Miniprotein binders against q9bqp7. Designs and how they scored, part 133

Target 1, 240 residues: q9bqp7
Amino acid sequence: VPQNWFPIFNPERSDKPNASDPSVPLKIPLQRNVIPSVTRVLQQTMTKQQVFLLERWKQRMILELGEDGFKEYTSNVFLQGKRFHEALESILSPQETLKERDENLLKSGYIESVQHILKDVSGVRALESAVQHETLNYIGLLDCVAEYQGKLCVIDWKTSEKPKPFIQSTFDNPLQVVAYMGAMNHDTNYSFQVQCGLIVVAYKDGSPAHPHFMDAELCSQYWTKWLLRLEEYTEKKKNQ
Below, E stands for the ipSAE of ESMFold2; O stands for the ipSAE of OpenDDE; V2 stands for 0.75 times the mean of E and O plus 0.25 times the DockQ between their complexes.

## First folded at step 13 (miniprotein)

Design Kf5
Fold by ESMFold2-Fast, scan of step 13:
Structure Kf5 (fold): chain B 240 residues (1-240), chain A 84 residues (1-84)
Amino acid sequence: as target 1 above (240 residues)
Amino acid sequence: SKTVVYVIITVESEEEAREIAERAAELARELGGRVVEVEVLGNRVFIVITFPSREEAERFAEELRKLAEELGARVTVLVEERKG
């Protein structure tokens, strides 16, 4: 049980459509300050097993690709992920015209991979938007908030070279999703309630993306784990 | 509950890595540990060991650091307690 437990859902907010909900998706810019990001908290509180496995993977890759080859590989993976997110933001934005879209961004295998998921996505409320939990003192930049098969979700788009058919294979991704959800539910820049999450793992070869839907109960379970990671981060920072 | 120890050793050559891997694994067994996994990757060694208690794991970590210092190796020892 975390020492500073706080609820993920806001009882003052409804998960139902509101007449005051924006007609265009919200895009609140992320402001740099001393408040830690979700990504930083997770990176600084990796389990000892995760640290060991990451270091071993890096060594295997360096032996296979060389030091410069490994740097090129990691840079390329990052750039592909960035382009995938830019393409999704473009596709899901109702204000963009076909003539204003970069056709090259829309022709990746990752975009082909996610087509069947996109058909079930509607009612987009936020894209590439900043969230802040003022009480728990963390910030984040979420990818998307939209209805997936009629349920309002925080949606996180991931790229992967290898299949990730189980949610356990996505590591800290569920924690990232619920951290954004809890922040948004208590952020004054937003007026709605999100109770569900969706992690979409897209594949470079265009193979069908794996959707990992997280209902309210599963989100609550991962929220407790996120609070423990946030507590660990706070203690580590205090003991510097 | 059992304690798991993750070991990363860095030396100057692959030959030194193979030698220190054998010595570290033997040291773990002498101190009551079970060696789950040993992998030599170039000049680095990755070992997973389980111990019945944290005290035995910490004693191993201390003795391994002494061995590494004697051999001019860099060592990272990560001790983690299993949750049921």
Scores: ipSAE 0.699, ipTM 0.932, lowest interface PAE 0.7, mean pLDDT 87

Design Kf6 (at its last look DockQ between E and O 0.89; V2 from the best seeds 0.74)
Fold by OpenDDE base, look of step 15:
Structure Kf6 (fold): chain B 240 residues (1-240), chain A 81 residues (1-81)
Amino acid sequence: as target 1 above (240 residues)
Amino acid sequence: MTVVYVIITVESEEEAREIAERAAELARELGGTVEEVEVLGNRVFIVITFPSREEAERFAEELRKLAEELGARVTVLVEEG
């Protein structure tokens, strides 16, 4: 059991959006403070097995591609991910805020891959918006808050070259999603609460994306794991 | 059961093969079960299981000595199962 237990859900917030919710998605800027990001916490608290597997994978890729080839590969993966998120933000943004849609951003296998998921996405509340958990002292930038199949979710978009048909194959992504949920549910900048998460794995070849829906129960289970990772991070920083 | 993840970095693939064999032998001598050995260029990746943490820690210490003698860099990650 985490020593510093905190609930993922806020009992003081209603699940129903107040009629005063702005028609425009929230986009709160990330303030770079001494507060650790969700991503930083997860990266610094990887299991020994995860570290080993990552180093082995990296070495295998370097042997196959060379050092420069591996750097190029990593840069391309990062760029593709960035462009995909930019395209999704453009698609999910209201028409009035549409900067000139770069039509080239929409012509990707990843965008094709998520089309069937986008059909079930509505009621966008936030896009690329910062969240802060003041009590637990962490920050994050969430991709999207929207209704998926009528349920309000934190949605996290991922790109992959390999099929990830199971949520377990998404590594720490479930922890990232619940970390954002817990922060948002207690961030004063948000008037509403989320009870569900969604991880969408998009594929480069345009094959149908895999949606990994997280109900309130599954979110609660991963929230406990997140709290343990956060405690581990805090302990490691005290000993440095 | 305790799992030990070993990463060894040397100067050559030949040295990597040699130290992989020595590390695997050392693990067996100390009561470990070698689950995986992979030589990838100048780096060695080994997974070993031990009945107890104490045996895993003894192995880690002896492996560090061996690595120092050979001028190799070693990372030993001990995970309790």
Scores: ipSAE 0.776, ipTM 0.961, lowest interface PAE 0.5, mean pLDDT 91
Fold by ESMFold2, look of step 15:
Structure Kf6 (fold): chain B 240 residues (1-240), chain A 81 residues (1-81)
Amino acid sequence: as target 1 above (240 residues)
Amino acid sequence: MTVVYVIITVESEEEAREIAERAAELARELGGTVEEVEVLGNRVFIVITFPSREEAERFAEELRKLAEELGARVTVLVEEG
C-alpha cells in the first residue's frame, strides 16, 4: 500500500483511435535530466533476495567462462539486444519501405522468433519514444505502442537465450511496462492513453516468441507494485 | 521468521569450504536453520532462517567478526520485516 497513490489511467483521455493521428509513429527524444529512469528505479530497489540470486548467478557464469569471458558474454548480450530493438524499429516504421532495407539487421534468430507476433501487430503509434511522468517525476524510453490482436498496448521486446533466460529482467518486466504506461497516460506529448501491456520474449535460436498480455486489471495490480518501488527509491534519495 | 542471505569471498576453494562449514555451525549455534549452502569456487552462498530478527542480527555480528579474523569479505543481508 503506497503512501502516495496516483492513478495509472487518465479519465480525461480516450483509448480510441483519433482519425487525425499521424501515419508516422511518435518518437519523442529522451532528454538528459536529473529525474530517475524506470530502469534506474528498478535497479536501485532490488530486494535482498534478488541481490543474492544475481550474485550467485554471476559467480556461476564466471566459473564457466572466466572473468574476461563473462565480460565479453554480457557485452555481446547487450549488443544483440540493441540490434534486435533497432531491427524491430526498422520493421515497424512505415518509412523504411521508402529506403533500402538492411538485410543483415533483419537476419537474426530473434527476428525469426517474433515473426508470428508481428503478424498480429498493427496501428503502430510510437517507437523508441520517451515518456515522462511529471507528477511522479520519472522518465522512460518505451519500445513500442501498437495494437496487438485489436488491443492498444505498450509493447516491450525482450531477448532471451533459451533455455537460460536472464532471470532479473523477467522479474521486473511487468513493472517496467506499467511504469511506461502510467507515464505516457500523463505525458502532454501524447494525446491518447493505453490500458493494456504486452511483453514479448524472443529467443536466439528462432523458437516462437512468448507473448505475455496484460489487461487493464493486471496492469493496475502491477502499477501498485511499481508505486511502491518508486516510493522506496524516493525515500532512499531523501536520506542521502 | 527472519531470512538471512550470506555471501562470503575468500582466496581459495578450500578456504571457501572451510568457512562455509564454520558459518553454518555458527548459524545453528545461534538458533538458525541452514536452508542452503553452496560453494562456488572461492565464494560461499548461504540462506539461513532465524526465529527472530534479534537472533539474525547476533549471527550477522558474529559472522562479521569471523570474516574479519580470516581476512574474508562478507555480505550479510538480513530480510526486513
Scores: ipSAE 0.610, ipTM 0.918, lowest interface PAE 1.0, mean pLDDT 86
Fold by ESMFold2-Fast, scan of step 13:
Structure Kf6 (fold): chain B 240 residues (1-240), chain A 81 residues (1-81)
Amino acid sequence: as target 1 above (240 residues)
Amino acid sequence: MTVVYVIITVESEEEAREIAERAAELARELGGTVEEVEVLGNRVFIVITFPSREEAERFAEELRKLAEELGARVTVLVEEG
């Protein structure tokens, strides 16, 4: 169990909309500072198994594609993910002015993949928005907070290519979601409470995305594991 | 039970195959069970389980000596579970 436990949920908050909540989704910019990000903490505290599996995957890819081919592949995966997130932000944002969207970006296979999930998404509260846990001192940039099938969720959009899925972030996806959730629930820039998570894995070929719903109990279980990773990070930084 | 992940880097695929066999045999001599061995070009990836951390650490020390003798670069990651 973590040495310094802190609750994921805030008893002073509700998942109901407040009268003071803005009519447009919140988008608080991420401030550059010395406070560690969720992704930094997770990258610096990977399990020995994660490190091993990542190195083995990299070696397999380099043997197949060559050094330059692997660099090109990695850059392309990053760009595709970035464009996918930009498209989702555009789709989920209110259309207040007539702006031309990138047609290719909005009609990608990844966007086709998530169409059935998007039909169940409504009540968007935040998009590409910064969160900070004021007590535990970490920050993050979450993808989306919205209702999925009537439940307010922190939603994380992931892309996957077949037959070579990118393994690097898969093990820690639930930890990332609950870290953002706990930060948002205790961040004074937000007034609502989130108790559920959703990880959506979209596919390049347009095959239906896989939703991984996390209820409050599952989120609480992963929150304990996130606190252990954060504690490990803090301890490692002291020994730097 | 203690799990050990081994990554060895050498100059050639032939050397990788040779050191893979030697590392696996060393693991067995020291009470380990070799779960996986994969040679990928000039690199070797091995997963070994030991009954206790003491035996895992002994293996890590002996493997580092072997790697030093052969001019190989080795990473030994010791983790329970």
Scores: ipSAE 0.708, ipTM 0.942, lowest interface PAE 0.5, mean pLDDT 86
ESMFold2 (binder alone), look of step 15: mean pLDDT 84; pTM 0.802

Design Kf7
Fold by ESMFold2-Fast, scan of step 13:
Structure Kf7 (fold): chain B 240 residues (1-240), chain A 81 residues (1-81)
Amino acid sequence: as target 1 above (240 residues)
Amino acid sequence: MTVVYVIITVESEEEAREIAERVLELARELGGRVVEVEVLGNRVFIVITFPSREEAERFAEELRKLAEELGARVTVLVEEG
């Protein structure tokens, strides 16, 4: 799918704040249907290298922890990530006065890790919100849309056991971010344009999170790669 | 060039070591360069490079035949360079 047939940015949308933009962050619920999610497309189109590295890592972990130990480890990592996202939604939500917060969520090492990033985040426009690309027919649930250092970004919060100082270390995360961005920019439920991405990798021990900022040019480059993954998914679905 | 990722599953660590040796011989016979080999319990993980996709596909085909003969489960992933 040529990138210029399906641009990531919507030429009909303004980059400027609109007076009609909601003051409360949007939270559109995700509708279950046959339309593939971003995560499903990426999971079904992993590169041969990614499949190989994932299987080898799993085998090493199983040999170290046992099958039950590996299952417990994986469940704990998933739960920690879920709690981290819940804490961030709570912190960034203007409705905290109306919502009871789990104090334990706010005191995790992951939350300590992102404090220096959070002080540069403002103008939150969407939290845990569903997006759909109406033309390309895929859906997603994005974490956050907010201004980071004055630039409107799709922000994706990640937890990691190991340092990820380079964007290349985050695997498909840049593709996930631009897929959400392209969907939001072409979703009639939203009126604003997003041109930047931010992947924030938080650490359990509270060490400073690594922010991976993606400007418009970098987003356009990853958008081309996302379109290829989406095309591969569509082709595989026809041939299943 | 053209990279091939090989994952082999057998019933024992001894069988894994034996099939690894056979696969490495096959790769070298067909013009492949072995980049990595790791035996992890009953599984073997190998990375091989070939000058072109044509040689890589020939190796993949021969490896699948070898796996069938030895009763091994094999995943051969050929990636364009």
Scores: ipSAE 0.690, ipTM 0.936, lowest interface PAE 0.6, mean pLDDT 86

Design Kf8
Fold by ESMFold2-Fast, scan of step 13:
Structure Kf8 (fold): chain B 240 residues (1-240), chain A 81 residues (1-81)
Amino acid sequence: as target 1 above (240 residues)
Amino acid sequence: MTVVYVIITVESEEEAREIAERAAELARELGGRVVEVEVIGNKVFIVITFPSREEAERFAEELRKLAEELGARVTVLVEEG
């Protein structure tokens, strides 16, 4: 049990919409400060196995592509991910802005890949929005909060290039989702309760995306693991 | 049981093959079971299990000495607890 244990869910909150809730999805900007982000905590507390597997993957890629080719590949992966997230934000936003520029983004295989998932997404409450856990002192930027098949979820969009998956994102995806969930459930900028997560893995070739649904029980299990990672991060900072 | 992850960097693939064999033999001499060994260019990746953390730490110490003698860079990652 983590020393700084705190509940993921807030019993004073409901996942049902209030009449006073905004009809436009929330987009709270991420503030620059010294409080650690979810991604920083996870990156600095990778398990010994994760560090080993990531380094082995990097070396295989460098051997195949060369040093410059590897740098170009990783840059392109991040750029594709960024464009995919921008396209999804545009699609899910009621503003319908950037229609002509979005035409080129929407032609990507990744967007084709998620079409069947998007048909089951509704009631969007937050997009590219900052969360902060004031008690546990961490921040994050979540992709989306919306109903998936009638369940309110923190949704995390991932891109994958078969056969070369980005190994670092594979292990920590559930921890990232529950960290955002716990923060949002205790962040005064939000009034609703999220109890479920969804990780959507989209494919470059347009093959159907894989949804990985996380119910409340599974989220609670990963929350405990996230608290251990946060504790490890805090201890490492005290000892340096 | 304690799991040890080893990453060794040398200047050539030939040196990587040589140090991979020597590191694996050292692990076995110190009571370890070599789970996997992979040479990828000028780097070696090894997964080893030991009965206890004490034996894993002895291996890490001896491997670092071997690496220094051979001009190699070594990272030894021992699973805690």
Scores: ipSAE 0.693, ipTM 0.936, lowest interface PAE 0.6, mean pLDDT 86

Design Lf1
Fold by ESMFold2-Fast, scan of step 13:
Structure Lf1 (fold): chain B 240 residues (1-240), chain A 82 residues (1-82)
Amino acid sequence: as target 1 above (240 residues)
Amino acid sequence: SKIIVYVTIEAPSPEELFEIVKRIMRLAWEHGGEVIYVEIEGNEALILLTLPTEELAEKFAEEVRRLLEELGLRVEVTVERE
């Protein structure tokens, strides 16, 4: 599908703040249905190179930890990521009282890692909110939409034990961000336009998180790649 | 189809490693290529990239080998031929 048939930005929407913009972040619940999610599309259309790298990593880890140790490790990584997202939602939600915040969720190396990023985040408009592209028929659950250094961004929070100092270190994360952006820009549950993305990689040891800012041009470039992955997914489903 | 290239680098420090990775990514771009993935682990990096033709991939690989040999660093470059 050509990018010009399905643009990432909606020409009928403004990216300028409106005085009537809600003060409470949107949280549209994700409804399970037959429409594919962004993560499923990406998982089902991994390149041969991505599959090779994933298998190489898995084999190395199993050699070091054993099969049971590897399962425990991946389970712990998943749990830590979940807790990190819960803590961020709590921190960024203006409706939560101090009494309702779990201090254990706020006390981690990952949260320490993102402190310098959080001070530049304001004007939160959506948290853990569902998006759907009305025409391209895919859904997603984005982490956050907020202003980062004055620019409205789709923000994706990631945890890592290894350094990710380059955007190329984040694999399909840029595709995930632009997929959410394109969906939100064409979802009638939202009225604003997002043109920028931000991938924030937090570290367990509390070392400073790496922010990967994506301007409108970079988002458009990754959007073209996302459309190719979506087309591949759709074609694969027709042949199954 | 595009040609896949894997570059593995070892450097004495993370600072040196990051500068070398940046130079290699720039070399890939200059040869019409695209960097797909960069993995950092300690003082080692793996760079996965694509080049548009086998000829450009071999030229790129030779430039990378020459660069790292001049720096006295360990280098491994693999061009995927099938």
Scores: ipSAE 0.536, ipTM 0.834, lowest interface PAE 1.7, mean pLDDT 86

Design Lf10
Fold by ESMFold2-Fast, scan of step 13:
Structure Lf10 (fold): chain B 240 residues (1-240), chain A 82 residues (1-82)
Amino acid sequence: as target 1 above (240 residues)
Amino acid sequence: SKIIVYVTIEAPSPEELYEIVKRIQRLAWEHGGEVIYVEIEGNEALILLTLPTEELAEKFAEEVRRLLEELGLRVEVTVERE
């Protein structure tokens, strides 16, 4: 049980759009400061099992590709993920310049992979937008907040070369999503409530993306685990 | 402290593999456990999970081996003892 428990949902907020909501999706810039990011907290509190699995994967890849081949592979994977996020922001945003760039990326396997998911996405409220939990003191940059099949979700876009048909295949991604959700629900820059999450895993070969929908109950379960990771991070920071 | 269990299975197709993974996840839940990671690679899957006690972990492992044996499939179950 977390010592510093705090609720994920804000009882003073609604998930319905209101007249004060902007017609253009919010894009609040991430400000660099001493406050830890969600990704930093998760990276600094990996379990021994997660470290073991990562090292096993790394050794297998180095054996197959060589050290230089592995570095090139990892750089390419990172670049492809970055371009995929840029393409999705462009598709979901009204900006003309980004749409022109995105036109050239529409034939990528990753974009083809998510087409069936995008058909169910509407009512975009935020894109590549900063969130801060003022009480729990962490920050993040979320990918997207939009309605998926009529439910307002924090949506996180992922690329993968291996199938991830189970939510447990996505490691800390559920924790990342609920951390953003809890921050946004208590961030004064936003006025609405998010109660659902969606992790979308896109595939390079164009195979249909796997959507992992997280309802309010599942989000609450992962939120408790996120609070424990945040507590662990805070304790480690005190003891350095 | 929780007990770590590694399950490696192989099936003739990804569809069959996914169905068996779901059954193993259900079995883990029935024994008070939690699945923490699933890795899929071709027709093979690695499932990493926790059980509350060593006794429950051993019982779970035996039931998984029995399930896969009845299906005529290969399985490896490792209970991590510290």
Scores: ipSAE 0.547, ipTM 0.843, lowest interface PAE 1.8, mean pLDDT 87

Design Lf11
Fold by ESMFold2-Fast, scan of step 13:
Structure Lf11 (fold): chain B 240 residues (1-240), chain A 82 residues (1-82)
Amino acid sequence: as target 1 above (240 residues)
Amino acid sequence: SKIIVYVTIEAPSPEELYEIVKRIMRLAYEHGGEVIYVEIEGNEALILLTLPTEELAEKFAEEVRRLLEELGLRVEVTVERE
């Protein structure tokens, strides 16, 4: 149990749309300082099992591709993910400049993969937007906040070459989602409440993406685990 | 202290593999455990999970081996201390 527990949801906020909600999705720029990001906290507090699995994968890939081939492969994967996120931001933005985007960005296999998910996404409230938890002192850049099948969600878009049909296949992604959710719910730049999460795993070959919906109860469970990771990070930083 | 368990299975198809993985995950929860990670590669899966005690981990491992034996499939189960 975390020593300094803090609630994920804000009782002063509603998840219902209201007249003051902006017509254009919010995009708060990320301000870098000494406050750690969600991804840094997670990277620096990996479990020994996660480290073992990562090293096993790395060694297998190096055997297959060589050291230089592995570096090129990982760089390419990163670039593909970046392009996928740019395409989704363009698709979900209400702006007319969408039609002038690079055609290749909008017709990748990853975009084909998520088409059936996008049909159920509406009411976009934030895109590529910074969040900060002022009390717990962490920051993040979330992908999207929108209604999925009528429920307001923090949506995280992921690319994968291997199937991830179970939420347990997504490593720390549930922790990332709830960390963003908790930060947004307590960030004065936002006025609404998010209680659900959605991890969408898209595939390069266009195979149907796997959606992993997280209801309020599941989010609360992962939130406790995130608080433990944050506590571990803080302790680790003091010892450096 | 939690007990770490690795389960590696192989099935004739992805659909059959996914059903077996679900059954193994359910079995882990029934023994008071938690599934940490599931990796899928073709017709093979690796399941990383924890159980509360060594006794429960051994019971779980035996039940998993019986399940896969009944299905005529191979399984590898490794039990470790955390």
Scores: ipSAE 0.627, ipTM 0.870, lowest interface PAE 1.3, mean pLDDT 87

Design Lf12
Fold by ESMFold2-Fast, scan of step 13:
Structure Lf12 (fold): chain B 240 residues (1-240), chain A 82 residues (1-82)
Amino acid sequence: as target 1 above (240 residues)
Amino acid sequence: SKIIVYVTIEAPSPEELYEIVKRIMRLAEEHGGEVIYVEIEGNEALILLTLPTEELAEKFAEEVRRLLEELGLRVEVTVERE
C-alpha cells in the first residue's frame, strides 16, 4: 500500500456534458518546470525484470542491425510515433488547423490500423493537453480525452511492430493512463471527471489495432501501482 | 520478495496461443500471483509473472506443465527468486 495515498477520482466532478463545456477540445500547453513528468517517473523506476527484458531486446537488435543500424531503427520508431500522434490530433480536431500535414502521413498503415477504433470515438474534450497534479507533484501531456463507445476515456495512442493483444503486453502504459487521469481529475484547468482509460496499439501494416479498455475498477487498481512508482521515484531522487 | 516465473509456450496458431495465454494468466491469478508482462512473437509467447511463495510457484509450474502436456504442446517454465 502506498504511504501517501490519494484518490484517483474527484467526488466534486461529473462525467456528464456541461452547457459551459467548450465546443473545441482543450489544449493546455505543457509548462517547463522542475516537477517530474509521468514518463520520467516511470523510466526512473523500472523493475529489474523490465530492465532485463529491455536490455535483452537491445542486445538482440544490435546483433541483428549493428550499433548504427539500431540507432537508426530507434530514431525511425520515434519519428513514426510522433507522426502518428500528429495525424490523430489533426483527424480529431474540429478546426482542422493541422490539415496541411502530409497527405501520405494521414493514409499510413498506422492510421488504417485505428480506423475501426476511431469510428467509436466522439465527444473529444482534450487533445495533446497538459495535466498537473499539484498535490502529488507530477505533470504529464496526455494524447486525448474523448468518449469511446459512450464512455469518457483518457486515450493513449501507441505504435508497435509486434502484436500486443493483452493489456499486460503494454508494460507501463496502464500506469501512464491512470496517472494522466488522476492529474486531470484534480487539475483546475479541467472541469469534468474521467473514470475510464483506453490504450490503442496501432500496427504499421494496417492490421486492426488492439484496444485495451480500462474500467473504473481496473483504473483504481493501476492507480495504486502508479502511486507506488511515484513513491519510489521520490525516494530515488532523494538519494541521487 | 516474490517468486518470479517465466513461462514460454508455443502453439500451432495465434488464436490457440492467445487462448492458452489467457488460461495461464487465470491460473496465475488463482495461485495468488500477478502477470507482469506478456510478449508475443509469431506462434510463441513469453509470460512473466510473480507468485507470493515458492510452494505456490512450484504448484503453478506443475499445473501449467500438465495443461500443456494434455494439449500436446511445448512449454518451458523457469522459477527463480526475486
Scores: ipSAE 0.610, ipTM 0.861, lowest interface PAE 1.3, mean pLDDT 87

Design Lf13
Fold by ESMFold2-Fast, scan of step 13:
Structure Lf13 (fold): chain B 240 residues (1-240), chain A 82 residues (1-82)
Amino acid sequence: as target 1 above (240 residues)
Amino acid sequence: SKIIVYVTIEAPSPEELYEIVKRIMKLAWEHGGEVIYVEIEGNEALILLTLPTEELAEKFAEEVRRLLEELGLRVEVTVERE
């Protein structure tokens, strides 16, 4: 149990749209500051097992590709992910007009992979938008907040070359999603409540993406784990 | 405080692999454990999980070995103590 517990949901908020909600998705820019990001907290608090698995993967890849090949591969993976997110933001933005470059992004196997998920996504409320937990003092940049199959979700888009058919295949991604959710629910820049999460793993070969839906109970379970990681980060920072 | 267990399995197809992984995850939960990570690569899976005691970890490991040996499939179960 975390020593400094705080609720993920805000009892003063609803997931229903109200009359004052903006008609266009929110896109609040992420400002640099000393407050830690969700990704930094998670990176700085990796378990021994996570570090071992990452190092094992890295050594296998270096053995196969060489040092320079590994560097090029990881740069390419990062670029593919960035382009995938840019394409999704474009697709989900109601007023976005596409350019020649964007047409190439929309033809990727990753975009084909998520088509069956996108048809169930509607009511977009935020895209590439900054969140800050004002009490717990962390920030993040979430991908998307929208309704998936009628449920308002924090949606996180992931790319993968290997199958991720189980939520346990996504490492810390559930923690990332609930961290954004808890921040948004307590961020004065937003007026609504999010109680569900969705991790969508898209595949390069166009194979159908795996959606990992997280209901309110599952989000609450991962929230407790996120609080423990945040607590560990805070303790490590005090001892550095 | 938790006991770490690694389970490596191999199956003839992804469909069979996924069903076996689900069964192993359920078995871990039934023994009071938590699944930390599942890695899929081709016809193989690695399941990383924790169990609350050494006794439960050994019971779990024995049941997993029995299950996959009965199926005629490869399995490796490694119990690591923290």
Scores: ipSAE 0.627, ipTM 0.870, lowest interface PAE 1.3, mean pLDDT 87

